# Miniprotein binders against a7ua95r516to809, part 161

Target 1, 294 residues: a7ua95r516to809
Amino acid sequence: ASLSLLSISDLVPDLQFIFFWMSNAIEILYFIQQKSPAYMQTIELMDDKAGSKESLLSATISANEEAMTILEEVIMYTFQQCVYYITKTLYVVLPGLLDCNPFGTEPSSEQCRRAAGVCVCAVCVMPEAVRRVVSVFQTTSDLLQQYQVHSEIQSQMFAYLFFFTNVSLFNQLIDKGPARGWFQRSRVLQIQASVKILLDWAKGAGHNHLAQKFFAKFCSTVTILASPPQQLSQMSWKALCAEHPSLKPVQLHRILTQYQLMAELGPLPIWQPSSEDEAYIYRTVDLLESFENH
Short names: E, the ipSAE of ESMFold2; O, the ipSAE of OpenDDE; V2, 0.75 times the mean of E and O plus 0.25 times the DockQ between their complexes.

## First folded at step 10 (miniprotein)

Design jb13 (at its last look DockQ between E and O 0.78; V2 from the best seeds 0.00; counts 0 for: pae E 1.7 > 1.5)
Fold by ESMFold2, look of step 10:
Structure jb13 (fold): chain B 294 residues (1-294), chain A 86 residues (1-86)
Amino acid sequence: as target 1 above (294 residues)
Amino acid sequence: SDEALRMALDAMRMIEEAQRLAEQGNHEEAIRLLLEAAEIAARSGDPYLIAKVALTAIVIALQTGDEDVIRRAEEVLRRAKELMRS
């Protein structure tokens, strides 16, 4: 059932139901795949009573294909239902990552930033906004393990959740960043620290490769924005494209334009797109990412 | 053997009837028939028939909103999985 819920904890009973049946459908599909060759061979070796062996073999092949098709559809349906409900919760909690200050947590009067400059380490406590996102990921991980979901499906689930997180954070940063002051260097450093906490969670949970792959666009954006002006202004457009291949030309151009404005480096363009890329830097349709899977 | 083939054909017919009952909304009778079919399918030695019993129970559980039917579908699934492992 489609329900409007506020937190991941409110969704746990519904997710438990879906994960239970999904994990069992996966198990049945695996069983069929493992038993199919041996059973087909058994039929071929049978005594052919009244010439009916060919009909039995044909019917068995057709029935096997039909069952596997239905199981694949059930698995896809239940997977999509889980992703839908989990991402609805993520959509609500993700914006807080862009506004929080991981350096100024409530339990310390001494800022980690003042004591050690930009201190992003184990001594800093997790901000509430980051904790809410981690809670969604951790609850999902716990449910997948509780129901013994196949490791490939677990990887696909987190691949999509990280993809969704990347798209949501990137789109909000690009769309709302100028008005919210998120391109200011101090705020970019806070955002970078918050994302590092998320990446550390993913590493500890065994999903480091997936997080590095699917957060690449957002992380590249933050890395560029965190760069000191002297260092960034010395890099050519070609060098930036090579260093950040996840960014489309229109996206890179917009990020650099906002960086130049907020760093008060004057109105004259510092970075000159290549002739080939110049055709694409104004393609507004390519600026924001789609939540649709390819 | 001839008896194993007969049992396989009987189990197939029972599973198909259970599927028809489920499509008509008679999930309680479909579940009852699946429990019987699971035992016959196991004795036939045909692994696809036991898997089809489990699959049919999964489909019923995902289509119904009735907690009692869901619990019985879980029992069918549990029994089918036990038979698949033997």
Scores: ipSAE 0.511, ipTM 0.861, lowest interface PAE 1.7, mean pLDDT 83
Fold by OpenDDE base, look of step 10:
Structure jb13 (fold): chain B 294 residues (1-294), chain A 86 residues (1-86)
Amino acid sequence: as target 1 above (294 residues)
Amino acid sequence: SDEALRMALDAMRMIEEAQRLAEQGNHEEAIRLLLEAAEIAARSGDPYLIAKVALTAIVIALQTGDEDVIRRAEEVLRRAKELMRS
């Protein structure tokens, strides 16, 4: 109950606090890394009065290592806190993405309506369910930019968020899809369009490579399900494996089995798994993705 | 100079004590001591001590729930960053 009311906007103050300190920790880390070699050289150039130089150098090295360790811990801690808050909001909004109809006339966002006239920006024309997901990512991007967080940390953040999103959507589709009718062609096309909007946003935000990489499983699943029966029935198991390498044999087999049922197709010998894959298609433990593998 | 070295040693001891106090949960006393240490560190011109002051301020800010302590930590950090850019 309480989680359903949590919006990303409600978490912005907490996220701002964490991002502020994270960004500063990264800056201090960078400063130490750049200044430490020069400082050590200055010690090395000092006159060795009574053998104290080696002791001073050793103490300085040890102190720098300690400081670096603490900074890394702070960065890791703050990063994890950000991910925790952001993924909570994603968890709330992601289920709506599979149920939305992007082809419906949804009214433009109230926020853009309060501005003069009908805003036709890419965000305003998004279905509400898609807009809510995009808003989480956009808010994250804006905060990362506001606090000038190092690009590598930004990339890691989006990599994890896309990973989380893919796992969540994939698992929901595989587990609940048949029962909810998400494998029906009309619904699949809606899902495909919604995902495309999200991917287009990611591309526009400069995260195209990460999005393509981490959404591969979900996109492959949707692509297969969106394929016309005439086309998909001509593809062999081996060809499908080659075209969709992100899918495990058990996952592909599950998708094809559900597709066959939905499309009322008879048994298709061409979809029969190879002798090499036959043992793997029964590994139900590998059917759903794990959140722990990242 | 001998004076700069003395200041550096004093600042180092003060920072270490501030860290100890913070670990004990005495964030108010820790940040007070750290503010004093920041002034001495600034005068010493030792970039490592400046970085250590900034680091300690970050740690205190993340550990405390006291808004006044956080504000003071931000001030320490700001000053440290100004010195890092000089």
Scores: ipSAE 0.600, ipTM 0.873, lowest interface PAE 0.8, mean pLDDT 89
ESMFold2 (binder alone), look of step 10: mean pLDDT 85; pTM 0.829

Design jb14 (at its last look DockQ between E and O 0.68; V2 from the best seeds 0.62)
Fold by ESMFold2, look of step 10:
Structure jb14 (fold): chain B 294 residues (1-294), chain A 86 residues (1-86)
Amino acid sequence: as target 1 above (294 residues)
Amino acid sequence: SDEAERMALDARRMIEEAQRLAEQGNHEEAIRLLLEAAEIAARYGDPYLIAKVALTAIVIALQTGDEDVIRRAEEVLRRAKELMRS
């Protein structure tokens, strides 16, 4: 069944519930870390009048280990549930990035239009398809802040969301691109502009490092496809591999093949794979990425 | 400190029984035992047992679909957090 009507706002109550309990589990973790040294020292200084000090120390260590086990399970479970809900909405909205035209967006605010003659505010120029994706990221960020989730957990959450976004966009482009005309140069430039808006959001939200790391495969693909023919035709296979290490040989080969078709170039000797890579350009099992990352 | 050892053992056994009851679906009785165990753990002053009470309540809240059980689990958590401050 289609989830095309699913929005992040419909999932906010479920996310609020999960973040509430996750946040409380994290507070219990901090409590244990704060109290543990003093309590252990109290037990170590205790008189062994009944010969029970060693058994109390053993029981205390066991209780700590069990509490930490439960904490790990709770945090892992709640994290997985959050990413499940959020990625369900991302999966529905991400394909629209490949079809939208960000250059056709007009400012919606008359005040913005009057003030500059050209509106430059992100809200006024953001196409609907991009806004839907940004809304998922922004709502997630707002909820994490509202529930005071620790910055390391927030970083792990966005690392996974960016990974998921990269896999989804890359697989859609490779799988559906020929049929949908997404390899046409004008469409690639539109896609590049849309992704730039997402990268700008990530930078402004403090996640630039994560976005650069986890969008690498899709960004490399779009960068190659957006390159002018004169520039790209001068780059050897080896140079392209070095410039775009996130791309597997089968993936780079497929991207260059599509580029040749759209630029009306014949096979180029300079793009012949190295002898080391020739066996790998036919590994079709490696063409699409896995969402699981094992 | 023989009394402290007895109280720690009593609170531990109550928490283990609450966990067993929760696994059997008897969440309301599990919550009652957790509240009792929290008060014993506070008198004993064992931070790990108080934390274990709070965590068990969190697990129950995440597993149940019953809003009344969730509300009561939140009461256990709130009480445990009060005891953690003292």
Scores: ipSAE 0.576, ipTM 0.861, lowest interface PAE 1.2, mean pLDDT 83
Fold by OpenDDE base, look of step 10:
Structure jb14 (fold): chain B 294 residues (1-294), chain A 86 residues (1-86)
Amino acid sequence: as target 1 above (294 residues)
Amino acid sequence: SDEAERMALDARRMIEEAQRLAEQGNHEEAIRLLLEAAEIAARYGDPYLIAKVALTAIVIALQTGDEDVIRRAEEVLRRAKELMRS
């Protein structure tokens, strides 16, 4: 199937299956953890008839450890499968976010048009490209809640999805941005507004801290590019490094260089990297983010 | 009672055999044994026995492509969960 046709809705049945078994595996894991101490105590309180107690205790511990190991493997497997399917859908819809004009009169979603009333819900007023991204996250949230998946696993899921989204958007912006005109001030402001809508959704969904943490690089990049020339030209390299600690020196240098070209600014000595950072700005291997570092 | 202990041991052996069968890809026979073991575990089993039944059902459901086997695994799981709440 062409990647272009894959929607999150098409994957819902498969995801439901995986989430069902994942949730149950987690429930069984917690059951064992809660019952194990009490059960071991009951064995310990048994009369030691001919050393059988120690052997029974050892066998019980071993059986429990084996069961816990298998459950952890099942949970990890199902988690990875969920992430795999969800990230495939994100891969398809994320490029649209960078090309989105949130200030345009895009027609309301067809789904909300069928309701006789103008739905003014936050999702219905979203630009289509933003709505598609939010729909992936919302569907994930709804499934996690439907199957009552443990809160820690939910947090880990969203942490990874936000990480993946940040890496994807950051790399696309840095790599393709100059050629596609995404560094133009008007386009940057559109991107900034689109990301704000996504972050507002994350805040409303209870994931504000995770979103702020994992979108930091992309948000810092967009913030710098959205800054007026008059303001940004007054900031030293050291000040920019301090304000945007999520950016590596090579990344900040690339952003500033492209900003300078776009804004037709002459050489700015104030943006010159420190002697300490000068060696790092040429590490092109560190320019793009890796998906493996999570 | 001596009978309860014997029945619990039988259930343990049945679960172990079901696990072995599942590893061999014989999911149908594994589920059959799990259903029988679940009934025994319900009456005479310890919490670990119930957990092993549930775990084995989960593993089978994730390994099989047979919808009937999956449905039967869900039934085993449901029964195990009912016992966990008692």
Scores: ipSAE 0.635, ipTM 0.881, lowest interface PAE 0.7, mean pLDDT 89
ESMFold2 (binder alone), look of step 10: mean pLDDT 76; pTM 0.711

Design jb15 (at its last look DockQ between E and O 0.72; V2 from the best seeds 0.67)
Fold by ESMFold2, look of step 10:
Structure jb15 (fold): chain B 294 residues (1-294), chain A 86 residues (1-86)
Amino acid sequence: as target 1 above (294 residues)
Amino acid sequence: SDEAERMALDARRMIEEAQRLAEQGNHEEAIRLLLEAAEIAALSGDPYLIAKVALTAIVIALQTGDEDVIRRAEEVLRRAKELMRS
């Protein structure tokens, strides 16, 4: 309950502090990596007149090992702290994507643009639930840029944020979807539209590859639910597995059987898993995704 | 040279003492010692010692709740980065 009061804007001062120290730690890593070969070569070229070359090499190796240990600890700690703060806000705002109507009621809404097939509006207004999620991603992107965080670390951070987003949305859809009516076609189309806005943001922000990679499971699920159930009933299990490789057998089977029940095509499963997959379709431990996987 | 090796040993000992002080909670004295150590580390020509000064200041800033200590850790970091560019 108290987490509903933790907007990303409230966390900006804490994130600014952590990003400042993280970005500087990364800069020091770059410095060491660029200077180490030349310095070691300088020691190797030294005249060993006093027999001190071995002692200097030993001390240099020790200093390097200690510095790299501290550096890795700092970067890991600060990265984890950023992710912790950001995912707290994502956890609160993500559920709204599954319940919102991105089509709206105003003529300039996303619904107006989609229904007409031709955009005649200069600017379309983003639904509030989607805007809250985009705000988290955009604020994160702005802070990373402000503090000149290395691009590889920026990519790693968005990889984790997209991973977290996919797990949260997928788990809620699988767990709550039937009871909430989210498997109904009109609701699936609304969910598709909301996710498209997120994917468009990711593409515009330069993270298209990461979003395509990490949203694959959720997007496959929505694609199945958007398909006419009679069309799906005519596809073999093998064909469905081939079209949706991101879904585990238990996940695919659960989605198909719940969708079959919603479409009133009878209670007996239409899709018959291969003998190799049958051992896995009832593994409930594999149904929901873990937030700890990357 | 012999002087550079002596400076490297001096800087290493100062950094180790600053780390010990920080572990004991004496962050203000640790920061003072780090600022001095940065100059000696730069004269040694050992890039790892300058980096270690900067990293120790970062660790102190992340562990302390004292904004004055954080500000002084930022000064140590700024000075270390200036010396890294030289």
Scores: ipSAE 0.606, ipTM 0.881, lowest interface PAE 1.1, mean pLDDT 82
Fold by OpenDDE base, look of step 10:
Structure jb15 (fold): chain B 294 residues (1-294), chain A 86 residues (1-86)
Amino acid sequence: as target 1 above (294 residues)
Amino acid sequence: SDEAERMALDARRMIEEAQRLAEQGNHEEAIRLLLEAAEIAALSGDPYLIAKVALTAIVIALQTGDEDVIRRAEEVLRRAKELMRS
């Protein structure tokens, strides 16, 4: 009940607090890494007064290692807290993306209505369900930039968020898709258009490579389902495996089976799994993606 | 210099005591001690001590629910960062 009311805007103050301390911890870590060699060299150049140099060097190394360890723990902790809050909001808004009709005339967002003019920005023309998802990512991006978080940490953050999004959407589509009618061609095309808007945003935000990598499974699934029957029925199992390497044999088999049912196609011998893959298509444990693999 | 070495030793002891106090949940006293340690650490010229002061302030800020302590931790952090840039 309480989760349905949680917006990313409600979490901004908490996220700001965490990002502030995370960013500063990273800055301090970087400072230590840069200054450590020079400082050790200064100790090494000191006159060896009766073995005191070796003891001082050892003590300095130990103190540095301790500080580095604590900083890494702080960075990891703050990173995990950010991910926890952001993924909580994603969990709430992601289901709406699969039910979204991007071709409908949804009224412009209230936020852009406050500006006396029809804002034709890319975000304002987005369907509400897509806009909510994009807003989570945009808010995350804005906060990371505001606090000047190191680029590597930004990349790791978006990698995880895209991974989480892909797993969530893929699992929902595979598990609930048939029952929800998401495998119907018209609905698939809506989903495809919605995902394209999200991918276009990611491209515009500079995360194109990460988005392509981590959305591969969901995109492959949607691409197959969006394919015309005439085209897909001409593709062999081997060709489909080669074109969609992100899909496990069990996943591809499930998608094709559901496609066949939806399109009212008879059995297609050309889609028969190879003898090598035949054992794998029955591994139902591998059907859904795990959140733990990242 | 002998004086810088003495200051470094004093700052180190103060930081260690601040860490101990923080672990005990005495964040207010810990941060007070860190404010003093920051000045001594700065005078010692030891960059690791400055970093340790900043780190300890971050740890306290993440552990405390007291807004005044958080504010003072930010002050310690700011001071440490100023020294890191010198």
Scores: ipSAE 0.708, ipTM 0.916, lowest interface PAE 0.7, mean pLDDT 90
ESMFold2 (binder alone), look of step 10: mean pLDDT 87; pTM 0.864

Design jb16 (at its last look DockQ between E and O 0.82; V2 from the best seeds 0.73)
Fold by OpenDDE base, look of step 10:
Structure jb16 (fold): chain B 294 residues (1-294), chain A 86 residues (1-86)
Amino acid sequence: as target 1 above (294 residues)
Amino acid sequence: SDEAERMALDARRMIEEAQRLAEQGNHEEAIRLLLEAAEIAAYSGDPYLIAKVALTAIVIALQTGDEDVIRRAEEVLRRAKELMRS
């Protein structure tokens, strides 16, 4: 099937299967962890018949370690499978977010159109491109809750998904932004508004800290590009580095260079990199983010 | 009790054989053996045996493409979880 036709709804049955087994594996892991100390104590309190106690204890420890190892492998495998399917759907819908005009009158979602009336819920007022991205995250959240997956695993999953989303959006903006006009003031403001809707959803879903952490690089880029020329031209390189610590010197330099071209600004001495950063601004290998750094 | 110890030993052997069968791709026979082992494990009172039964059922369910085997694995899992809560 063409990747372009893949929706998160198409993957729900497969995800349900994986989440079911993952959740149960986690439950068994916790059961073993909780019961193991008490069971070992029971063995320790048994009468030592001719050294059999030590051998039984050793065998029990070994059997427990083996079971724990297998459970961890199962949990890791199922987690990776979930992430693989979810990130495939994100890969398809994320490009639409950068082209989205959130200020346009887009028709309400088909689901709310079937209800006799204009639904003004937060999801229905979202632009379609933003709604598609949010739908992936919401479906993931709903499945995690449905199967009562442990909160730590939920946090790890959203951390990775936000990381993936940030890397994808950042790399697309830096690489394709100039050619697609995404650095134009009007388009930047559209992107900023779209990202804000996504961040507001994440906040409402209880993932505010994770979203702020993992979207920091993309948000910093958009914030700089959305800054009025009058304000940004007053900020030194050092001040911008301090305000946007998530950006590498090469990334900040690229953003400012493209901003200067877009705003038709002459050379700004105040944006000149420090002597310490001068060597790093030419490190083009660090310009784009890697998906492997998580 | 001597009987509980014997049942624990039998359950362990059955679980080990089920694991071997699963590794060989004989998921149907493996899960059948696990269903029997689950009941014996329950009487042994050993929480690790119950956990191993459940774990082996999960592994089989993730490896098999057979819906009937998956359904039986879910049954083993459900039974194991009931015993874990008792």
Scores: ipSAE 0.720, ipTM 0.919, lowest interface PAE 0.7, mean pLDDT 90
Fold by ESMFold2, look of step 10:
Structure jb16 (fold): chain B 294 residues (1-294), chain A 86 residues (1-86)
Amino acid sequence: as target 1 above (294 residues)
Amino acid sequence: SDEAERMALDARRMIEEAQRLAEQGNHEEAIRLLLEAAEIAAYSGDPYLIAKVALTAIVIALQTGDEDVIRRAEEVLRRAKELMRS
C-alpha cells in the first residue's frame, strides 16, 4: 500500500508496455525521414495539370506536419510516463543512501571475506540502500537496450534520472542534514562512498559525462563537508565560490555556516560574503532545488 | 497515377474518420477502419498515410485500458510495419 513497497521490479511490466510503443513510434519516425525526400522529389518532378501538382504538394506537406506532430506527442508522452514510474521508485529508495554505512556490513563481513578471500577494500559489500538505487538505474538501462530505444532518448532519460537523483539527495541533505547528523565528518565520508558506487555505475554504463554534469551540486557539497573545518576557515568567500560554482550563494553559505556550527568553531559565521553576494545568501527560494528544471 | 491518387484520398478519409472515432472513445470501430486503411494506404505509395495508420494505432493502444483493443492495435501496427518494408 505505501510507496516504500514499490520496487522497480514491480513496475517492469508497465515500463515494458510503454517502451514497446515508444520504440515503435521511433521506428515510424525513421521510416518517414528515410522516405520523405524521395516522395517529395517525385511530386516535384510531376507534370502540372490545372494546378493539381500544387494541391498535392501542399497536402503532402500538411500530412507530413500532422504525422510529425503526432509522433512528437507520442514520444513525449511515453517518455514522461517512463520518468513518472522510475522517479516514483527513486524517490522512495534515495533517502536510504544518506543513512547507510558502505564501509562495513554487520556481521563482520564474513560474506565479503569468503567471496574474495581477505577483504582489503573498505567498500567490499554493497549496502541494501545503495543496491536499491543501482537496481533502478540498471533495470532502466536494461529495458532501454532491450527495446532498442534511440541513444539520444536514452541519454535524455538518464540525464533526467541523474538530475532527479541530485535534487533529491541535495535537498534532503540541506533540509534534514542538521537534525539527522549528516554533516558530521564520519557520516559525510560514508555518504561520499555510497555516492561513489553510483558514479562508478554511471561510468561503467557509458553515462560518465551526464553523471559528472548532473551530480556536480551534490558532489561539491560533499567535498566541502569532507574538508577539515580549519582548512575551510583559511579560505575566503571568493575562493570558496570559485571552487564550487555549482552552488548558489545561499546554498554555499548555508553549508558553510552549518558545518562551522557542527565543528564547534563558533556559533557565528566566519565567512563574510561580498556586499554584492549579501543579497543572495538569504534568498530561501534559492536554497532548495526544483525537480522541474532539467 | 490516377488510381494511386484515388486510393490516397480514400485512405486519408478513412484515417481521419478513425482518428475522430478514437477521440470519441470508439476504439473498436477505429481499429477496424485502420486495418482496412493500411492496405489502401500502402497501395497509394504515400509514406505519410501508412505512417499515420501506424501512429493512430499507437495512440489508441496508449489511451485504452482494454486488453483486447491493445491486442488489435498491435495487429494493426504489425501489418502497417510489414507494408512499410515492402
Scores: ipSAE 0.683, ipTM 0.911, lowest interface PAE 0.8, mean pLDDT 82
ESMFold2 (binder alone), look of step 10: mean pLDDT 85; pTM 0.842

Design jb17 (at its last look DockQ between E and O 0.93; V2 from the best seeds 0.72)
Fold by OpenDDE base, look of step 10:
Structure jb17 (fold): chain B 294 residues (1-294), chain A 86 residues (1-86)
Amino acid sequence: as target 1 above (294 residues)
Amino acid sequence: SDEAERMALDARRMIEEAQRLAEQGNHEEAIRLLLEAAEIAARSGDPYLIAKVALTAIILALQTGDEDVIRRAEEVLRRAKELMRS
């Protein structure tokens, strides 16, 4: 099937299956962790019949360690499968976010059109491209809640999904942005508004800290590009580095260079990299983010 | 107690045999043994054995594409979880 036709709704049955078994594996892991100390104490309190107690204790410890290891492997496997399916759907819908015009009158979602009124809920007022991205995250959240997956695993999953989203959007913006006109002031403001809607959703879903952390690089890029020339031209390289610590020197230099071209600004001495950073601005290998750095 | 130890040994052997049968594709007999092992494991008082029954059911479900086997594995899991809470 063409990746272009894959929706998160098509994957829900498969995800439900995986989430069910993952949740149960986690529950069993916690059961062992909670019951193990009491059971070990029971063995320790048994009468030592001719040294059999030590051998029984050792055998029980070994069996526990084996069971825990296998459970962790099952949890990791099921987690990876979930992430694999979800990231495939994100890969399909994320490019639309950069081309989205959130200020346009897009028709309300089909779901809310069936209701005999203009639904003004936060999801219905979202641009379609933003709604598709949010739908992936919302479906993930709903499934995690449905199967009562432990909060730590939920946090890890959203951390990875936000990381993946940030890397994908950042790399697309840096690589294709100039050619697609995404560095133009009007388009930057559209991107900024679209990202804000996504961040507002993440905040409402209880993932504000994770979203702020993992979207920092993309948000910093958009913030710089959205800055008025009059303001940005007054900021030194050092000040910009300090304000946007998530950006590597090579990334900041690329952003400023493209901004200068777009805004038709002459050379700005104030944006000249420090002597310390001068060697790093040419490290093109660090320009794009890696998906492996998580 | 000597009886609890005997039950634990029996449950362990039954789980191992169920795993072997599952690897051979004899899922029906594997499931039957797991259900029996769950009851014996619970009576032994060894929480690891009942967890091992549940884990074996999870692995069986994840390895098979057969809906009936998956449903039967869910039954084992449900029963094991009921016994964990008793």
Scores: ipSAE 0.630, ipTM 0.893, lowest interface PAE 0.8, mean pLDDT 90
Fold by ESMFold2, look of step 10:
Structure jb17 (fold): chain B 294 residues (1-294), chain A 86 residues (1-86)
Amino acid sequence: as target 1 above (294 residues)
Amino acid sequence: SDEAERMALDARRMIEEAQRLAEQGNHEEAIRLLLEAAEIAARSGDPYLIAKVALTAIILALQTGDEDVIRRAEEVLRRAKELMRS
């Protein structure tokens, strides 16, 4: 399959094709919307010598609705294809964020290597795993701007990309974290730093409110796991639920259980689920998120 | 006017025939008709007809796999957009 070897750069020609035709479909939809009132008024002001004005107006309304429907279907289809291609590349690069050491000293760019100093590299450059994810988002942003895609469509696309990113990172952390050692404090702090770099990119790109909305579940998880034991141990289950409403009871319970284990806080449960939540903390069907929620 | 109504009728017929030809795989004839229909649609004063020419070109480009057909559909779209601005 051609997608098994693809990076975002390999998909740019296909994305350019789809963005070009999607952007033009949006333009034509806008043109119809802007011209429709004036044209309808022209028909209304016609001399109605034969009494045919009502039939012409009705036919014009029907033709307008048909064209608008087809254009909306084209726009939705092309949007879905763009998202599909882009998320396939995200799927490949996102796991690297969980293994990344953003505090490492290895040079990650030609400019860093030419500066003849590991210290300069550590100060100035984005870690490789984060850069790969940012490259997908930045390429998408550049293409949307290049083809002058309407700002509402751009926002919807990044809303979905951030939703996808959150689901992918959360599911992998929860599902594979114990086997991969991702719940160890040093690893959680590395993950937190990597995610901060990504969120800083989103803020600088004008997508801060979308990122805050759609990364909430993953960010809540990392925030809990990164918390100092003395602070977290003083918080009740109810307080944690209130601070992290994006986490389902089974998810919060799993995170706290792993936290207690890695922090060596003993076998006694520190956090007591409420009576209403006790029925839900073992629902493993609710543990992982679905990509179909948005 | 009677001339504008005649041009609108002609453009509509040409667009419908171009759509049928495209469905049958006769892309050369479909593109030729779309280019002609664009000029007539613009003169008719009906904004939906020139938009329908552009829409037909978009659908053709998205459904084909032929680079030459895509290039010709882009030419139709470009001309239709020029006429929309007039």
Scores: ipSAE 0.656, ipTM 0.912, lowest interface PAE 1.0, mean pLDDT 84
ESMFold2 (binder alone), look of step 10: mean pLDDT 79; pTM 0.749

